# Designs tried in a protein design chat: VHH binders against TATA-binding protein-associated factor 172 (BTAF1). Part 3

Target 1, 176 residues: TATA-binding protein-associated factor 172 (BTAF1), of Homo sapiens (Human) (o14981r1278to1453)
Amino acid sequence: AFLNKYKLHGILCDDMGLGKTLQSICILAGDHCHRAQEYARSKLAECMPLPSLVVCPPTLTGHWVDEVGKFCSREYLNPLHYTGPPTERIRLQHQVKRHNLIVASYDVVRNDIDFFRNIKFNYCILDEGHVIKNGKTKLSKAVKQLTANYRIILSGTPIQNNVLELWSLFDFLMPG

## First folded at step 22 (VHH; from M4 with H53Y V108T)

Design P1
Fold by OpenDDE, look of step 22:
Structure P1 (fold): chain B 176 residues (1-176), chain A 124 residues (1-124)
Amino acid sequence: as target 1 above (176 residues)
Amino acid sequence: EVQLVESGGGLVKPGGSLRLSCAASGFTFSDYAAAWFRQAPGKEREFVSAIWYGGDTTYADSVKGRFTISRDNAKNSLYLQMNSLRAEDTAVYYCATGSYIYPWQEGTDSFDYWGQGTLVTVSS
C-alpha cells in the first residue's frame, strides 16, 4: 500500500463508504501479512507483528467486522468486535490476545482509553474521523492518546476551511 | 536478534532490598511492553510485574506496594526495584517481552522473548 510503503499518514476522503472500508481492509491485511513474513525471515524486533485498530461510529462496528470476515481470511486479519457494556468489554480485554485487529466505536475507545493507550498499533484508522475535528472534546483528546505506526482518517465529508479543525486532524496524524 | 540479559540477583536478608536489571539488545523497551516473571523452586513460573506500552504498570498481588517496575529508554533497560523482600520472594527472576502484548495479559504465553534469569535468594 502507498501509505505503508512511504511511511505516510493521511486523510482519505471518498464519497464511497464501502470503497474506503475495502481499501482499508486490503491495506491492513497486506501489511499484517508483510510484517509476519519479514519477522519470520529476519526475527528483527522492528518487524514484530502489531495489532491494528479501527475506530468508527457504533453503527458501523459490526459492518467493519463483517466486511473483514468477508474479504479477508483469519490468517491475515482476525478482528475483535470490541463492543458491549463495560462488563463485557472487560471480558473481551482478557480474550483479545488472539486477535490482530480491534474494531471499536469512538465512545468505547474514549471510555476504555486506559486500555487502548497501552497498545502500540500498526494501523489506527478513524472512520468518519471528522468527529475529532474539535480538539477540545474528551473524544478527540482520548483518540489522540492512541499510538500507531500508521494513522489514517477516513471521511466522506469535505474538510471545512477551519484552521483549528484541520489542526486537530493533523495533530492526530502527526502528533507533536 | 532480540536478547535480554538479567542481572542484579543475589542473596539478601528478609526486609532487604534489591534492584534487578534487564538489558536489551536488538530490541527497544520503549516500543513494546515488558514484564518480570519469577520461578521458585518446584513452582511454576508466575507473573510479577509488567510495564505496558503506554507506561502503565501492573503488579501481582503478592508484590504490590513492595516492587516497582521501571524502564530507562536511554539505557534500553528494564528494572525491578524490590523492597521489603520476603523468603517467599526467592526465585529466579526473568525479563520478558513479545509481540501482540495487550494490556493486562499476564500469562507466560503472551511473551515471546525471555532472558536467562537471575537468582534472588531471600534468607536470614
Scores: ipSAE 0.681, ipTM 0.851, lowest interface PAE 0.6, mean pLDDT 90
Fold by ESMFold2, fold request of step 26:
Structure P1 (fold): chain B 176 residues (1-176), chain A 124 residues (1-124)
Amino acid sequence: as target 1 above (176 residues)
Amino acid sequence: EVQLVESGGGLVKPGGSLRLSCAASGFTFSDYAAAWFRQAPGKEREFVSAIWYGGDTTYADSVKGRFTISRDNAKNSLYLQMNSLRAEDTAVYYCATGSYIYPWQEGTDSFDYWGQGTLVTVSS
């Protein structure tokens, strides 16, 4: 994919919300496979395997996990459904090395931002990314603490000409 | 290729101080979690301290307040400042990191890359 080659970030937009999920899964699986192969061969730090993160509305976390299972063998993408009350989430934190993809809701990421900001991700995907269009909300400020090689926003709405909305989205995509 | 080389160990009297260094090659400490472990004679390797990707630090209870982990991005080096040393701190100290390190994972099986170790002896 073009964005990966140049370390660019982007907005994946179409009017079929579930089609974006499949496209994202293909991007994740392809790049994770490529990075794992290059790391096994070279042991270079820039190819070191890194987990990816999907952030989505809480009603969609289960769907994301199910879709990954439908389209990928667990050896290529093994998702962790990062959900539940704080005690369950602490337990899940101890299992993270068994997985290369974390799926979590926006509020869970905000609540556990100290955990998530201490991970370098390969991909960070924001599903229904309009939630960060206002860059001054607590949620937007928390999400912008995430670090990833590649950042993708999924939206069912075509790119708008609203300058402030675009600035907030670009601020996430290009945090420097 | 990732290589970790510890240095700075030696003999020190109780109550003394020592600073350990770990130089990395083929790897950037500031991009990943890094940790110190130690192994006392006849004991299993145990967690001492870590600095996680976002810069947060954790310490084993037995060293908290006495040891300080830090890193120097310009020198690509990890450090452990050890103060108020005790006889039970006698151990071989190891620098460690890994490919899939999530924060707060302090077990030895969470780290794939290890140095050869540097001996610290605290004795009168």
Scores: ipSAE 0.160, ipTM 0.576, lowest interface PAE 4.8, mean pLDDT 78
Fold by ESMFold2, fold request of step 26:
Structure P1 (fold): chain B 176 residues (1-176), chain A 124 residues (1-124)
Amino acid sequence: as target 1 above (176 residues)
Amino acid sequence: EVQLVESGGGLVKPGGSLRLSCAASGFTFSDYAAAWFRQAPGKEREFVSAIWYGGDTTYADSVKGRFTISRDNAKNSLYLQMNSLRAEDTAVYYCATGSYIYPWQEGTDSFDYWGQGTLVTVSS
């Protein structure tokens, strides 16, 4: 039961529920700051700032927003808590330009996939990513429509050496 | 650095067609949303159409069914096919894009980079 961490296009897995969130926040804040500085210096289009996305269970969206607020000033990471019924989510869509991080639950991303698939993300983080182990579910198919420069899966549960589980996770990490 | 250059404007009779082009340099259209706006004399710049990162398109009500936006990623170009042109379509047409462009945000303040514009005149 070793702590198993993968950075940058990988799976972070440990037996503890703390640490992965903080590490992810550090990665997001650092890279967003670096991209913003490089864009200011170069003005190159490939360095233009891009938002990041955290997808997590619905009970954890508030936790993610709170943790980002505790560890980062809003000039580095400014999270949008993308939650609520459809009418509220449409209102939140009009606010997203003021934010560089979106935090949403899996079911909300699935329901609003047309919105999310039309954004190119810098990071896409799947917290409790074991939920996409079955690649044939509507949830897994929706999540795999997301596009990001970097993709990370966080899991507190050790992933068994099941070929179908591994293929579904790899399909997300390296879409065709 | 980032440059957008529109072309294809001109004089056309009502009911006619034009195809506008926007060539990008220092920027790849496939990475971000891209849009067309227009500005008639004495009026504010208004949204015409956008193609969003995932390929979905939106249109202003006034042009829906007559205009078609498209993108050619291999040529790094954005196009606007304008059919059934009317006098009220007379305007300078602008190509636009920017950082942090989110779907369905069609205001001018959502876009950071603009071309110089190409004039379309619809008259007899």
Scores: ipSAE 0.214, ipTM 0.613, lowest interface PAE 4.2, mean pLDDT 78
Fold by OpenDDE, fold request of step 26:
Order: sequence, then structure tokens, then C-alpha cells
Structure P1 (fold): chain B 176 residues (1-176), chain A 124 residues (1-124)
Amino acid sequence: as target 1 above (176 residues)
Amino acid sequence: EVQLVESGGGLVKPGGSLRLSCAASGFTFSDYAAAWFRQAPGKEREFVSAIWYGGDTTYADSVKGRFTISRDNAKNSLYLQMNSLRAEDTAVYYCATGSYIYPWQEGTDSFDYWGQGTLVTVSS
């Protein structure tokens, strides 16, 4: 809500994984709800619904989907667990229109970047976003091709005072 | 309010060319995906081509190599250059856009806004 109100991008740090996940879900749900209401009222293109994306380690994709299901009605957030081998992911692409939230791992996003870069997201959340601290990696370059109205990096560890690493993160948050 | 208006249709001989235009108001093409569909008499509306948010394009197999979709951000317009036209290309052509348009989703149900259509007749 805060980031939305001020059109800011940011880094959220929390010692407890569930806390940052829940906060993110609340932000997503609140914005999607608000956007839907505004669109229903105004029919303005700028208020047209847009999907959101959560990128996280592969071990957490299921967790994100489960947590979203627990705390948010499918009316506001209907997550797609975008996972599996390439053949499965192709199948999922055919049914993605039923969903307004995609949860995928960093490697999957990297591998299917042609798909993801052709989507304008409302929110793009990078869980454990420190993985893109090195801007020279294929992963970092892929992730930076993503476009979103709002970008959030979640981290459970303090950000080290490394200028290059911080720059890579800021480059994601503030592209251009 | 979102509005789409197609133009450029007409009568053309086989092997000829036409350029369709779709003028948009109420939204910006550069922020969304857009597509061309067509409907021949007695047939269902079918996908022709799309330009997705990232700028990638897709085409129906029947028009690959002959049709080209493009957009002009300054004019907020969508185009369909149709070359080497065939009799089977005869149809009403529709411009479409919408929300939640994921890449490679070529179904009519993926699009929310439609123009009135423009008739293309290919006949000798």
C-alpha cells in the first residue's frame, strides 16, 4: 500500500520468512482489489487489470502458492504455480489467462524469459532477491528484462555495503 | 472509454496487397498486447496475428510470410500489412486488445475490446 501510494520501489527485509511473504501478499491483494474497483468504476485503460509475478527459489514456489491461497481469496489473487519441465510449462502457458499471479523460480524465469518479457506486470517481487546482486550473470540480465509498475526485492539477510551489488539491485528497482 | 476503429479494407485481386489500420482511443498500444482476427462468412472468428507487450509477434500458419503486424506508438495505431492476398483471406478483419493478455494466448476470449471490423474481399 505504501509503495503503491508513492509509486515507489523498494527492498523489504524481514528476519522471518513468513512475515515478508504475508506482507507481500497483502500488498498484492490490496492493489489488485483497488485496481479492479477503479477499473470497474472508470473503465480507464490505466486501471486495466495487470498480472503480478513472484520470483523465488524453487524450494519456495509451492510455499508462495499455498500462502496466497490461505490469506487471499481467489477473487483477488489466483496464483499459477509455473513450474515443471519445459513441456509442462508450455501447457501452463495455455491456461495462464485464468490467473493474475504467476509464481516461478529464478531459473524458470530465466529459461522462459521470452514469455515473461512479453508481459507487463503490476508487481514483480523478487524473493531472496540478493541472487541478482551480480549484474553480470545470465540470471540477472534475464530478470532485468522484466517490466512492472512496481518492483519489490525481499531479503532475509542484511544487504552488504558493496556498491556494485547494491547497484545491481537498484538497477532492477529503477531501470533506465 | 477504450475504442478501436479499423480501416483500410476493400476489394483486391488475388496476389494484391492491403494495409489495414486500427486507430485506438482511450488506451495506449505500447502498454498492451494487440491482435488481428478475421471472420469469413459462415465461419468462426479466427486468430490472424498479434503483437505482444514485449514487441514479439505471432502469426497464424495460414498468413505466415504474407502478413506483418506492427504498431506506431506516436500515432497509437495498429497495422496489418497483407501481401500476396488469396481468395481464402476474404473476411471481416477485427482489431482487438484487452487486459490479462498473456503471450501466445490467441483465443478470442483473451481479448476484451474489439473494433467494428473492416471488410477485405479478395476476388478476381
Scores: ipSAE 0.711, ipTM 0.865, lowest interface PAE 0.6, mean pLDDT 90
Fold by ESMFold2, fold request of step 26:
Structure P1 (fold): chain B 176 residues (1-176), chain A 124 residues (1-124)
Amino acid sequence: as target 1 above (176 residues)
Amino acid sequence: EVQLVESGGGLVKPGGSLRLSCAASGFTFSDYAAAWFRQAPGKEREFVSAIWYGGDTTYADSVKGRFTISRDNAKNSLYLQMNSLRAEDTAVYYCATGSYIYPWQEGTDSFDYWGQGTLVTVSS
């Protein structure tokens, strides 16, 4: 696993201009590969594959899918662009078995929270995560129903000197 | 390795009740969806009921109101309470689970691990 992770890391160093998105993709791909290899070897439940979720603003869902396709082969990360009107989203729900990564907007996750809360994710990544800084909004309450082994918030804005903002983010990172 | 062991099957009269159990080992049952399927002689395995990761349940139309699925996370076990049994409920009942089982996916190809089955016979 150590050498496998270093090979993935070395590929990232050749992609100058790397941002938060690509760094997150490498973390997802590396951990999914490691868990799949350990599961094949041991058949232990803690290694059984679980999908990951990226939640981002609606204007960025396509970008996330494009970046995954640009930098990862489908055998490591196979994204589902979970978007569209309710009828289309129902059709997409029947296709998630073929994918190990779901990319959806915050509003779509809120609207379909019953579907998403019924999945345990490996990673849940909130891109532009400052949108849940107010813990009382319906969006924040919906997002906090998500369950994952690992939770990551990506944000370019400083989130400090505000106790309520910090606790809302911590509630997501450590639900309990 | 992942193993599922069903029990509780048997012979019962129409209108009677039976409770099936499925004990799981080698994984944490509560992290995944779990389901009951059944297979009558000469027929395909069909969906009966599921409990999804978040706790929501679904049922085949033929068993709604008569069957109740439940899960005991502390015992790592799945249950199916079957009431008001009919002759048409005669089948081998299987519990099932797996990775990447997403909500509302009730086909057999969505489930990776299966128990050996327990026979339920409903007959006068």
Scores: ipSAE 0.266, ipTM 0.656, lowest interface PAE 3.5, mean pLDDT 77
Fold by OpenDDE, fold request of step 26:
Structure P1 (fold): chain B 176 residues (1-176), chain A 124 residues (1-124)
Amino acid sequence: as target 1 above (176 residues)
Amino acid sequence: EVQLVESGGGLVKPGGSLRLSCAASGFTFSDYAAAWFRQAPGKEREFVSAIWYGGDTTYADSVKGRFTISRDNAKNSLYLQMNSLRAEDTAVYYCATGSYIYPWQEGTDSFDYWGQGTLVTVSS
């Protein structure tokens, strides 16, 4: 809510992993609801709803989907668990139009970057986002091709004082 | 209010070329995906080409190598350059856009806003 109100990007560092996830879900749900209401009222292009993206380790994709389902009605957030082999992901691409939130792992996003880079997202959340601290990796370069109105990095680990690593994170948050 | 207006249609001989334009108001093409569709008499509306948000383009197999989709952000316009036209290209051509358009979704139901269409007739 704070980031949306002030049009800010940011890094959320909290030792309480569950707290970060829930907070993120609340922000997403609130904004998607607000945008939908504004668009319904005004029919202005600038208010058109946009999907959001959560990128996380593969072990957490199911957890994100479950938590969203637990705390948020599908009328606000309808997550797609974008996972599985390439053939399955192609199938999911045909169903994605019914969803306003995609949850995918870093490797899946990297592999299907041509798909993801052609979507304008409302929010792009990187869970355990410290994985892109090295800006030279194929993964970091892929993630940085993503576009969103708001970008959030979630991490339970302190940001290291390495200038290059810090720059890589900020390059994602504030491209250019 | 979102409005799309197509222009550039007309009569052309087989092998000829034509350039269609779509002007948008109340909408910015660079922020969303846009596509061209066409509908021949007695047939269903079919996908022709799309330019997705990231700038990638896709084409129907029937027009690959002959048609080129492009956009001018400064003019907020969408274009379709049609070369080597054939009789089977005869149709009303529509410009389309919308929200929640995911890439590679080439169905008519993926798009929310449509122009009035412009007629292209290819005849000897």
Scores: ipSAE 0.693, ipTM 0.856, lowest interface PAE 0.6, mean pLDDT 90

## First folded at step 23 (VHH; from M4 with H53Y Y102S)

Design Q4
Fold by ESMFold2, look of step 23:
Structure Q4 (fold): chain B 176 residues (1-176), chain A 124 residues (1-124)
Amino acid sequence: as target 1 above (176 residues)
Amino acid sequence: EVQLVESGGGLVKPGGSLRLSCAASGFTFSDYAAAWFRQAPGKEREFVSAIWYGGDTTYADSVKGRFTISRDNAKNSLYLQMNSLRAEDTAVYYCATGSYISPWQEGVDSFDYWGQGTLVTVSS
């Protein structure tokens, strides 16, 4: 994808039903496969593997895991469904080394932000990312602590487009 | 190629101090967690300290308050300041890193790349 080639960030906004989840899965799988192959062949530092993160509403985390499994073999994307009460999530933290993709809800990421901010991600995808349009919320401040090579916001509906909403979204895309 | 090279080991008396260094090359050091482990004679390699991607640090109980881990990303270097050294700290000290490291996971299996080690001897 164009954004990966130039290490750019972006917003995927497609309200015509072109399948933003599938497009995102293709981007993740393609990039992870390419980086893993270059890393194994050359051991170059820029290709050294990093996991990716999908953050979405809690009702969609299972859907993301299912869609990845439906459209992509585990060789390319091996998702960890990071969900459940705190004791289960601590157990899931032991499994992170075996997965190249973490799927978590916004509230879980906020609650466990100390864990997530201590991982550098390859992609960080915010599904239904309009939830951070108000940059002053605790959720928005937590999500902006995430660090990734590439940051993508997905929206299936038009964004209202005022300066504060755009600033909050761009602040995530281009953290300074 | 990922390379880690330790230095700064040596002989010190109990109560003394040493500073260990680890020079990292062949990868973007700042993107990954880094840790110190040690292996005493006749024992298995054990966790000493780590600095995680976000800057948080953890320590084995046996070294808390005496050892301080730090990192200089501009110099691709990891450090371990070792104060109030004891005979029990005698070991070969190793620098470690890896991919897909889960924060707080301090087992040897969590790290993929290791230096050759530097010997620290604490003796009267």
Scores: ipSAE 0.566, ipTM 0.835, lowest interface PAE 1.3, mean pLDDT 81
Fold by OpenDDE, fold request of step 24:
Order: sequence, then C-alpha cells, then structure tokens
Structure Q4 (fold): chain B 176 residues (1-176), chain A 124 residues (1-124)
Amino acid sequence: as target 1 above (176 residues)
Amino acid sequence: EVQLVESGGGLVKPGGSLRLSCAASGFTFSDYAAAWFRQAPGKEREFVSAIWYGGDTTYADSVKGRFTISRDNAKNSLYLQMNSLRAEDTAVYYCATGSYISPWQEGVDSFDYWGQGTLVTVSS
C-alpha cells in the first residue's frame, strides 16, 4: 500500500462510511499478508508479525468485525471483537495473540489503556477519529498512548474548526 | 535471526545478589516485550519477570520485592537484578521475547524466542 511504502500516516475522508472501512480492510489485509511473506523470506525483525488495532464508536465495532469477515479470509485478517464488561475483556485479553486484528471502542480502549499501550501495533486505525480532536480529554490522551508503525484516521468531517483540534489529530498521527 | 544470550549466572550465597544479562541480536529489545523465566531441576519452566512493550513490568509473586527487570536500549540488553537470593531461586534462567506478546500473558507459550539459559545456584 502507498502509506506503507512511504511510511505515511494520514486521514482518510469519504462521505461513504463503507468506503473508508473497505479501504482500510484492504490496506490491513494487504500489509499483513505482505509482512508475513517478507518475514518468512528474510526473518528480519522489522517484518515480524504485529497485530493491528481498529478503534471506533461502540456501535461500529460489530460492523467492523462483520465487514472484515465478509471481505477477508481469516488467513489474512482474524479480528477479535474486544468488547463487553471488564470480566469479559479480561478473558479476551487471553485470546488476543490468536488474532492479528483487534477491534475495540474508544471507551474500551480508554478504560483498558494499560493493556493496549503495551502492545506494539502495525496499524492503528481511528474510525471517526475526530473524536480525539480535543487533546485535553482523557480519551485523547489515552489514544495517544497507543503505538503503531502506521496510524490512520478515518473521518467524514476532515476539516476542523481550529488549529488546536487539527493539531490534536496530527499529534496522534505524528507523535513528537 | 533473533538471538538471545544470557550471562551472569553463578554461585551465590543465600542473601546474596546477582545480576543477569541477556544480550539480543537480530532485533531491538525496546520494540518488544521481554521476560525472564527459570527452570529448577525436576520442575517446569516458570515465569519470573517481564518488561512489556509499553515498559510496564510484572513479577512472579515469589520474586516480588527482590528481583528487578530492566533493559538498556543502548546496549540492546535485558537485565535481571536479583537480590536477597534464596535457595529456591536456584535454577537455569532464560531470557525470552516475541514478536507479538500480549500484555500480562506470562505463560511459556506466550514467548517465541529463547536463550540457552544461565545457571544460578544459591547455596551456603
């Protein structure tokens, strides 16, 4: 993928939500496949398998998992629907390694940030990522603790009203 | 290729201290979780301590307050400072890492790459 080749981070904007989702799924699937092949061939550390993370509104977590299942074989993407009460999420933490994609809501990621910040991700995708436009919120601060080789924000409303909001988004994309 | 080489093992008296080292090659420790395990004669390999990707550390109950795991990014090395050593700490100590280590998963199967181990003997 273009973003992968140049190690770019960015914001994907589209009026059609499904388009962004499918595009993201294709990027994830393609990269995971490519990375696996490269690692098999070279055994280089930079090609070692890493999971990806999709963070989205709670109403969309199931949608993401379903869409991944529809368009990708589990051979390429095996999503974990990381949801439910704390007890369930603890159970799911034990299963995370069986999956190369985790789908979780913003609130769940915030609540379990100690867990998520200790995972190195290949991709971190923020669906409806404008929710972190306010850099002062607990949510924004939590999300910005995530680490990934590639970071993508999906949003139907790319233009922010002020520089601080825009900066918050770019701070996620390009930390430091 | 990922390689781990432990060192620093030896004979120490009870109450003594020892510092184990694990030198990594083929990868960077700071980019991955790493852990120490140990295996005493006739026993299963058991978790000792881990430093997870985000820098958090966990310890087995048996070593809490006595052992400290750390890493030196410049040297690409993992360490285990062992204080107040006890006879029951006698074991071969292994350094371990993996490409995808789920946080708090302290099982042997959670880690993919292992060193050859270094022997620690605590005896009067």
Scores: ipSAE 0.747, ipTM 0.884, lowest interface PAE 0.6, mean pLDDT 91
Fold by ESMFold2, last read:
Structure Q4 (fold): chain B 176 residues (1-176), chain A 124 residues (1-124)
Amino acid sequence: as target 1 above (176 residues)
Amino acid sequence: EVQLVESGGGLVKPGGSLRLSCAASGFTFSDYAAAWFRQAPGKEREFVSAIWYGGDTTYADSVKGRFTISRDNAKNSLYLQMNSLRAEDTAVYYCATGSYISPWQEGVDSFDYWGQGTLVTVSS
């Protein structure tokens, strides 16, 4: 396994058996550390800290939180597991200030899109991102309201089955 | 350097109007939530209004319907239009922003950067 610290914008494929999750964690931790160090030194707005977001299937949210904990100290990447019923999620919203990473499922993001669209993220990572290949679904429309400096889709499923699927992916990666 | 500078405070009679401005420099203001707070003499700083990243706005109950928060992205500025002013609105008004702001969280500890404040006095 190797650490890849270059910044990605686009689709990340697991070609070397490294694992998409580990590669994403390295990218997040490296960039968050660099931005925090530059902001502390310079106080420039482009370095002012922003949280990152991972959106994944509900069965994988715990896995993401566990993997971050295994490979990063909380000093570098401190995840908030944004899950549970609406009352628990409202409680978790109070904790966002203390965390630089939010991990949530697609359905939770859709249900709470008014909350998530009111944060600008540093990275927005869509794990199993083929879920937005149909741009007409309520889920795809909600996810496309998210804004971030950098947007990454992780997918093992081909997204080139037709031009509409490719256009939906492009629309997310480069809105406007 | 992140900097917030308020202006527009002054003396106004009850029922009057006033517009406060907050000029931001050193960062893109529209990328973050922004808020107005106020502090009357002898009291704690209290929330007045916020505009969140996505454009949604919130207001303290005491100012709903009378105050309007807005932004001008071209001027990198935040505004508070205050109408139907009352004596209880007398306070120093502060512009605030921060990193890692959670939407809907209106406590003073949710914001990291503050302006110097501008005094609003409502009296006959």
Scores: ipSAE 0.477, ipTM 0.787, lowest interface PAE 1.9, mean pLDDT 80
Fold by OpenDDE, last read:
Structure Q4 (fold): chain B 176 residues (1-176), chain A 124 residues (1-124)
Amino acid sequence: as target 1 above (176 residues)
Amino acid sequence: EVQLVESGGGLVKPGGSLRLSCAASGFTFSDYAAAWFRQAPGKEREFVSAIWYGGDTTYADSVKGRFTISRDNAKNSLYLQMNSLRAEDTAVYYCATGSYISPWQEGVDSFDYWGQGTLVTVSS
């Protein structure tokens, strides 16, 4: 993929749906596979396996997990549906290492930011990422604490010509 | 290849202090999590402290308030400042790191790379 090849971050502003989800899944699966092969070959620290994170609205977390299971074998992507009450999420935290993809809602990520900020991700995908356009919200601040090699924002809503909103998005994509 | 080398161990009296160091090669501490473990004679290796990717730290209950884990990115080194040492702190101390170590993973099996260890003896 173009973004991977050039170590770029980006915003994908197009109609949301199965197409964008599938495209993202393919990118994730391909990169995880490639990274695993490189690490197996070279044993370089820079190639060590890292998980990826998909952050999305709560109504879409199950969709992501289902679509991953449908289009990708567990050999490439093994998603963890990180959801439920706090007690359940604590249980899931102990299982995270068994998975190379975590799918969680924005609210859950916000609430458990102390956990997520201490993981370096390969990819961090923000589905419906326009929700962080306001950089002053607790959600935006939490999401911006996430660290990843690659950051992608998916949004079906065109980005408005608002400098502050654009800055907030780019601040996530290219943190100082 | 990832290599970890511990140093700083030695003999110290109870109540004394010691600072352990772990120098890494082929690996950058700032990019991942790192931890200290220890193994006393006749006992299993146990978790002491970890510094996670985000910089948060975790300590075993037995060392809370006495030990401090830190890292120096410039020197690519991990440290364990041990204060108020006790006889029960006597052990070989190991530096550890690994791939995809999430927070709160304190098990030995969670870490992939280990140093040779440095002996700490607390005795009057």
Scores: ipSAE 0.631, ipTM 0.827, lowest interface PAE 0.7, mean pLDDT 90
Fold by OpenDDE, fold request of step 24:
Structure Q4 (fold): chain B 176 residues (1-176), chain A 124 residues (1-124)
Amino acid sequence: as target 1 above (176 residues)
Amino acid sequence: EVQLVESGGGLVKPGGSLRLSCAASGFTFSDYAAAWFRQAPGKEREFVSAIWYGGDTTYADSVKGRFTISRDNAKNSLYLQMNSLRAEDTAVYYCATGSYISPWQEGVDSFDYWGQGTLVTVSS
């Protein structure tokens, strides 16, 4: 709500695990609902529906999808678990438009960056976002090609006092 | 309201060139994917080219190497440069866009908004 109202990007460093996930889900669901209402009312192009993206470790993709299913009706959030081998992911690419939330791992996003960089997202959430602290990695460079109205980094670990690492994170949040 | 208006169609000889334009109102091309489709007489509407949100482009095999899609953000316009035109390129050409278009989805049903079309006739 706060980030949306002020069009801010940010880092959520709250309780590890379920807390951050649920908060993020609430933000996503609320914004998608609000955006849909505004578009219905105004018919303005800038209010057209856009999907959101959650990028997380491979071990958490299923968790995100499950949590979304538990707390949100598909009317508000309809997550696509974007996972599997390349052949499967090609199939899933054809289904993306049927969903307003895509959940994918960092590695998958990196590998399929040509696909993801050609989608404008409403929200882009990086769970365990400290993984892009090194701006020189292929992963960091790929993730920074993503475009979103709002960017959020979730991290339960204290951010190290390395200026370069902090810069890499902020570079994602505020490109340029 | 989203409105797309094509222009630039006309009669051209085989081997000739033509540049189509699509002007948008109530919509910004740079924020979304856009595409060109064409419909020849007695045939179904078919994909020609697209410029996706990220700026990547795709082309139908039949036009690859001959056609070039581009956009001008300042003019909020989409273009199709058509070179080495052939008789089989004769068709009504349509500009299309949408709010959420998945990359590489080249089907007619993947796009939400359409122009009225502009006729291109390639004949000797």
Scores: ipSAE 0.711, ipTM 0.868, lowest interface PAE 0.6, mean pLDDT 91
Fold by ESMFold2, last read:
Structure Q4 (fold): chain B 176 residues (1-176), chain A 124 residues (1-124)
Amino acid sequence: as target 1 above (176 residues)
Amino acid sequence: EVQLVESGGGLVKPGGSLRLSCAASGFTFSDYAAAWFRQAPGKEREFVSAIWYGGDTTYADSVKGRFTISRDNAKNSLYLQMNSLRAEDTAVYYCATGSYISPWQEGVDSFDYWGQGTLVTVSS
């Protein structure tokens, strides 16, 4: 996609609900395949693999994992469903190396932010990203600690002309 | 090509200090977790210390308070300051990094790229 090619950030808004998840999966799969091929060929630093992250509402984490499996073989995208109580999440941390995509809910990312801020991601996708409209919440402050080469917000809710809401979303896209 | 080159090893008396360096080339070292491991003769390679992407550091219990890991982004380098050295610290020290490193995971199998090692001998 154009944003990946020029390392730009953006908001994907589709008020008809058509294809945002599929478009995101295509971007993730294409980029990881291209980077893996270039890294195998050249061993260049910009091609050295980094995982990607999808953050979504807890009811959608399973859907994301299922959709990735439906559209991609695991050699292209191998998702880790990062979920469950703290003990289970510690167990899942041991599995991270075997996966190039982590799928987690907003609450889980907030609770485990010390873990997530210690990974540099290739993509960080916020599905239903309007949840960070209020920049003062604990959730918004946690999510803004995430670091990625590319940051994308997916939203089915139109962004309203509310200055604080716009600045909170923009602050995530352009940290600082 | 991803490369790690350790230096700074040598012979040191117990109680002494030594600073190890690891120069990285072919990638931006600070974008990844980095660690020091060591291997004494006849023993398995063991974790010494790591610095994780976000800047948090961890240490093996045997070196806490004596060793300090750090890095210099401008020099693309990792360091290990070793103070109050003991005979038990004698080992070949290795610099390591990798793809898809999970924070806090300190096993050898968590790291993909290794330097050649630098020998540290603590002896009187």
Scores: ipSAE 0.555, ipTM 0.822, lowest interface PAE 1.4, mean pLDDT 80

